VH-VL binders against Protein LST7 (LST7). Designs and how they scored, part 22

Target 1, 242 residues: Protein LST7 (LST7), of Saccharomyces cerevisiae (p53237)
Amino acid sequence: MSSTVISLAHFCDKHGPRIISVTQSAEKGTLGEELLVPDYPTESYCESCLLQFPEESTRSMRCFIEDVPFITTQYSSIRYQLLNSIIKRAFSEETMIYDNMPFIFFDDLRGLNLVIGFKLYDENARGNERRYCFILTVDSRSHDDSMKMLSEHWNFIIGGFDKMIAYIKNIHKSEFLGKNKTVENNLETLNNNAFIGSYLRANKSKFGRNLVSLTDDKFLFVRIHKWNSFLLHTVMNENKLP

## First folded at step 20 (VH-VL; from p3 with light chain T31Y)

Design q2
Fold by ESMFold2, last read:
Structure q2 (fold): chain C 242 residues (1-242), chain A 119 residues (1-119), chain B 111 residues (1-111)
Amino acid sequence: as target 1 above (242 residues)
Amino acid sequence: QVELVQSGAEVKKPGESLKISCKGSGYPFTEYWIGWVRQAPGKGLEWMGIIYPGDSDTRYSPSFQGQVTISADKSISTAYLQWSSLKASDTAMYYCARQPYEFGWFDPWGQGTLVTVSS
Amino acid sequence: DIALTQPASVSGSPGQSITISCTGTSSDVGYYNYVSWYQQHPGKAPKLMIYEVKKRPSGVSNRFSGSKSGNTASLTISGLQAEDEADYYCSSYTDSDTLVVFGGGTKLTVL
């Protein structure tokens, strides 16, 4: 069902909060075709904002778990406006301090939202960091009902997000140390490179980098899709059983 | 030090064109938005629109869409606000201000450019 | 029309604590935490005092604080001083095409 979704978002230096991916389910026994978004414009997205699969023309990913389709896209045709609102609130919360501590918020329009933020180092980003979050959204208008469902799966959901975040951080750290170590070491040993940098219009200018580039893992978003699909499937099935 | 310096006061007649400027320094000019804010005499602040000089992405408040042109020349770190045909109702103080993202806070502000339009 | 409501004026004596309100809706101030406050002395450009509801930029006195409850954000000035006499504007992100709106402004008079 489409009532529970998992989003990955980041705080773009240019745009503010932007959705990178949304994972959602369709009805068991269907193909979930209404959720597929094979073509959509990406000209308004910077490189850091893009959902990127190994095949460049691929804009959606689908898998099936026990006859339930799970789809990951950058755009949810059904909930896009509400999800955009949710991420703008999430990144503005006082508790969004990127310490891997989850937080929640709720209202009748946007449902219950469980958020975990994280950061990655990137010398090409403002402040040398890129900020992200995973969000579980439960679209139940009753605070008590949504909180009861969330509390039943709390440790599982948080543990699942923590594992994916730890994976991303670890492969990013390995890639950063491998590729960027020489650049940082050279910069650390240079006495006064500011004059040359100024003349060359700050050769260390900020620009966007995709998570695939930051991790050198062209299958990163496939892994995120499969993991989020697993999390959703587990939460959905356990809620249907007594 | 981050600074926005605007062009000087203007006295114009209705129907004349005008282009005022806002020069940024002390920060990466192409990596922040420049917003324009109007303040009519004795009135409050009105957001007019913004530009991202890095790629010229430009957004307008609906009340100003089609009435002004916002542009930038990133080679000289300068943003512009332009009228093709001034009206007496355009008499106001105009501020530029830096915004960190498309709806972010305004900091710093330019000193303002007073535009007076009278017959 | 989408607007943020501020009182037209507020007054206080030196040393007092005063509060300026900024009331919006559940689609702006009530939902998001992108409220800012600006101080404007006569003939001067506005100055950022508070952003993201309660954050102070460097160089702003800790006498200035921000908060929010429901659809209303508040700027509180403790230990009121003569130099605090100015106009104060709030702003907020909105869900509209306007993106950012300002309040009508509040004239603070120090008695």
Scores: ipSAE 0.754, ipTM 0.879, lowest interface PAE 0.8, mean pLDDT 85
Fold by OpenDDE, last read:
Structure q2 (fold): chain C 242 residues (1-242), chain A 119 residues (1-119), chain B 111 residues (1-111)
Amino acid sequence: as target 1 above (242 residues)
Amino acid sequence: QVELVQSGAEVKKPGESLKISCKGSGYPFTEYWIGWVRQAPGKGLEWMGIIYPGDSDTRYSPSFQGQVTISADKSISTAYLQWSSLKASDTAMYYCARQPYEFGWFDPWGQGTLVTVSS
Amino acid sequence: DIALTQPASVSGSPGQSITISCTGTSSDVGYYNYVSWYQQHPGKAPKLMIYEVKKRPSGVSNRFSGSKSGNTASLTISGLQAEDEADYYCSSYTDSDTLVVFGGGTKLTVL
């Protein structure tokens, strides 16, 4: 199993930091079935946390690139605790900025992590914003090897995430403007506003919304899966970390 | 103003059942967690568990799992902590507190409910 | 059981600055910034003073500040006042089934 994983996470108003999706690769020539159906019956999700594919019954997606299986699930069957801790840390970092500026952190247990955060305006969320991040995790104890890999593919990886984030922001903007034509000039400002602690203020009833709902793109997670798979495949072909 | 008001002090005997309450006001009760914290006499704070009144999602500390039941009635903005059979060791102050998310901070706190269990 | 370590007691004179430490592990305080501090006066409920290591709720005096280094979080009280005499508890998220753990508490005495 590849040591590199890509996760999409968000800060849930109910749960705090939560994983929405994880894209992983299995060994070449296998089906990667061990990654397809994680069972976490004790873990509850809410509407905001939902990984939603066009087929509602589908909880995982698989594709093959050059005989390597790539699987996207809401949870990692193998790295569940590791990734959960990583995302919780990511959202707790003071350096987390939501303007697509990447930051990196490393430890021997959880590997090297590249994080890019972004925000989406939503009046139904605390603070009127939803917070997300993409995380590339290199699950290796070797800091040097991991950093080398990241450095060698830095522009490609960052470019990929930027593209995904831009796409999400754009379709969200379109959806939002379609509903609220008068707010076009302030949307970018709203999306970039810092979380001011309004989470303690509850004057209006709020409710959960997932990314599909926010963007009105029922294929959003399919796209993310494809992008992540492509990114992982590209990185893996050039640098195989033990 | 956000406020949590707990039920009054209880004096019970071992083996008796007890249900204490925590009523929230001044905020959407269904959108925040309610945590329960125990403080034995002269001791520190102990996390017991939490409930999300919106859907009754509940988490327990391993130390309290099976020992107590946490519940909520969102229609009256009230959370509950209950024992089926009290022990002398259950003697403590019990606090409820609001949490913004599952493992978030506690704010505000209820005034506490003193439970005394003695033969 | 996972526990955070606090000094049993700290003392200071009015006007001084004092610091209370809260030491955890790399699975709680050392890894996450989900540390909170609570003040508890005798016979009263705890009050949130600091959350997420250094953030201060509205209404809390700016004399209270939080920081973290390594596995140790710290609460600093500047310009110590008589009313600051209380028990102080730290808390943190933990990577366990115990989602939140508290420190043992520190009694602050104002001399």
Scores: ipSAE 0.893, ipTM 0.951, lowest interface PAE 0.5, mean pLDDT 90
Fold by ESMFold2, fold request of step 21:
Structure q2 (fold): chain C 242 residues (1-242), chain A 119 residues (1-119), chain B 111 residues (1-111)
Amino acid sequence: as target 1 above (242 residues)
Amino acid sequence: QVELVQSGAEVKKPGESLKISCKGSGYPFTEYWIGWVRQAPGKGLEWMGIIYPGDSDTRYSPSFQGQVTISADKSISTAYLQWSSLKASDTAMYYCARQPYEFGWFDPWGQGTLVTVSS
Amino acid sequence: DIALTQPASVSGSPGQSITISCTGTSSDVGYYNYVSWYQQHPGKAPKLMIYEVKKRPSGVSNRFSGSKSGNTASLTISGLQAEDEADYYCSSYTDSDTLVVFGGGTKLTVL
């Protein structure tokens, strides 16, 4: 089983930090079926916490790169408790200020973690923002070995996370602006009557929303799965990055 | 102004039932957790459990699992802490407090409900 | 031991700065940054003073500050005043089924 995984997590208004997805590999030449343990209680997740694939019954995704299987699920039966601990620390870090700067932390039990946080505007979220992060977790022999591996792939991983975050932010912005053309006009109309519509924003109902809904992209988690699988395959490959 | 107002003090005998209340106002009651905290006389604070009134999701500290019932009526913005059979050791001050997520900070606190259980 | 250790008491004179410690483990205070501090005057409900180690809610004096180093979080009160005399409790997220644990409390006496 690979010691390197990529997680997508968010800070749920109800639950606090929660994992949305975990992408990991299995051994080359296998089908990776040991990683397909999708029986997680759905009652503990709200709409914003759920991993949604285009087919509603699907709770895991698998692909193969050079005969290596990569699987994305909401949890890992082997490391779920450690990953839960990692995301709770990640969102609590002083450096989690959503400035597009990566940060790292390490301990012997939970390994080396590289984090980039991002936010999406959402009037249905507390504070009108939903907070997310991507995390690369390297669970190797020692801190020095993990740092060496990370330093050899630093630009590649950071660039990879930045590209996916930029993609998500761009299609979210397009979806938001498309739906908010009418809202912008309504706010302008209210302002023309010398009424300032801050009350309209304060009264918006608060509820969980999935990333698929925020982007209007039912394939979003398939794209994230494939991108994260590509990133993992590259860093796991003994061949040096070009 | 966010406020939690609790029911008044209670004097009970061992074996009696009791249900105390915590009414929230000034915020969206169904969008935050309500936690219950016990403080025995002259002692510190002890977390008992929480409820999310929006869907009645309820969690208990292991020390209190099966000892009390936490519930809510979102139609009247009220959470409850309930005993089916009180013990003398249940004598304490009981606070409700709002939490922003499952393990978040406690703000605001209710004024407390003193429960006295004696023969 | 899933407990946060605080000194039983601390004292200071008006105008001085004092600190109250809260010691946990590398599995709570030492790992996470979900430490809160509460002030409780006799017969009153606790009041949130600090959350997430160093954040101050609106309406709390900037004389109150929080920090941590290793497994120990600290509440610092500068410019000590008579009304600061109270019990102070820390709390932290834990990995246990008891999601939040409180320290035993520290009585602050203003001399």
Scores: ipSAE 0.783, ipTM 0.897, lowest interface PAE 0.8, mean pLDDT 85
Fold by OpenDDE, look of step 20:
Structure q2 (fold): chain C 242 residues (1-242), chain A 119 residues (1-119), chain B 111 residues (1-111)
Amino acid sequence: as target 1 above (242 residues)
Amino acid sequence: QVELVQSGAEVKKPGESLKISCKGSGYPFTEYWIGWVRQAPGKGLEWMGIIYPGDSDTRYSPSFQGQVTISADKSISTAYLQWSSLKASDTAMYYCARQPYEFGWFDPWGQGTLVTVSS
Amino acid sequence: DIALTQPASVSGSPGQSITISCTGTSSDVGYYNYVSWYQQHPGKAPKLMIYEVKKRPSGVSNRFSGSKSGNTASLTISGLQAEDEADYYCSSYTDSDTLVVFGGGTKLTVL
């Protein structure tokens, strides 16, 4: 099993930091069935937390690159606690920046983590924004090996995340402008505004929206799966960490 | 203004049932958690559990699991804490408080409900 | 159950600065920035003073500040006033089955 995984997480207005998706790799020549998640309680999720594929009944996605299986699921059945703790920490850090600036932290138990955050405007969210982050996790106790791997693939990894984030922002913008033509000039400003005060004292009704809804792209998570699989495959082929 | 108003003080005997209330106002009641906190006389604060009134999702502290029931009626913006059978050790001040997310901070607090259980 | 450790009491003179510590573990205070501080006057409900280690709610005096180092969070009150005399409680998210835990509380006396 690969020691490197990529997660998409968000800050849920109800739950706080939550994982939306995890992309993992299995051993070459296998089907990666151990990475598939069993039935999980839906009560622990809300609309904004949901991983949605084009087929509503689909809970996971699998592809093969050079006979290596890559699987995306709502959560990791094997690394559930680890990844949950990582995302909770990520969103609690003051240094979290939502302008595609990388944030790195290491823990002996939780490995090396690269986080890139971004925001999307949503009038139905607290503070009128949804907060997200992509996280690359190297599940290794070796700080040096993990950092070496990241350093060697830094531009590739960062470039990959930037492209994904840019795509999401662009399609979200298009969807938003299609509904709100009068607010075109304020979209960038709205996405970058802090919401702490309004978040705490909000008196308007809010509800959850998932990324498919926000972007009007029902294939969004398929794209993310493909991108993550490609990134992982490239990084893993050049640097295998135990 | 965001406010939580709790029901009045209660004097009960061991074995009796009790249900106290917490009414929220000034904010969307269904969009925030309500937590319950116990404070025994002269003691510290104890987290009991939380409820999301929008869908009645509920979490309990292990210490209070099965000992109390937390519920909510969103139609009247009210959360409840209830006992089926009170004990003398249940004597305490009980606070409700608003939480922005599942393990967020508490703000604001209700004024508290004093429950006295004595034979 | 996981508990956060606070000093039982702290005292200071008017105008001084005092610090109250809250010590947890690497599974709560030491790893996450979800520490809150509450002030409680006798016979009153607790009041939020600090959240997420160092953030101050609107209406709370700038004399109150929060920090964290290692497994210990700290509340600092500068320019101590008589009205600051109260009990102070810290809280934190935990990785255990108890989502939120409180400290034992600290009684602050203004001399």
Scores: ipSAE 0.848, ipTM 0.923, lowest interface PAE 0.6, mean pLDDT 89

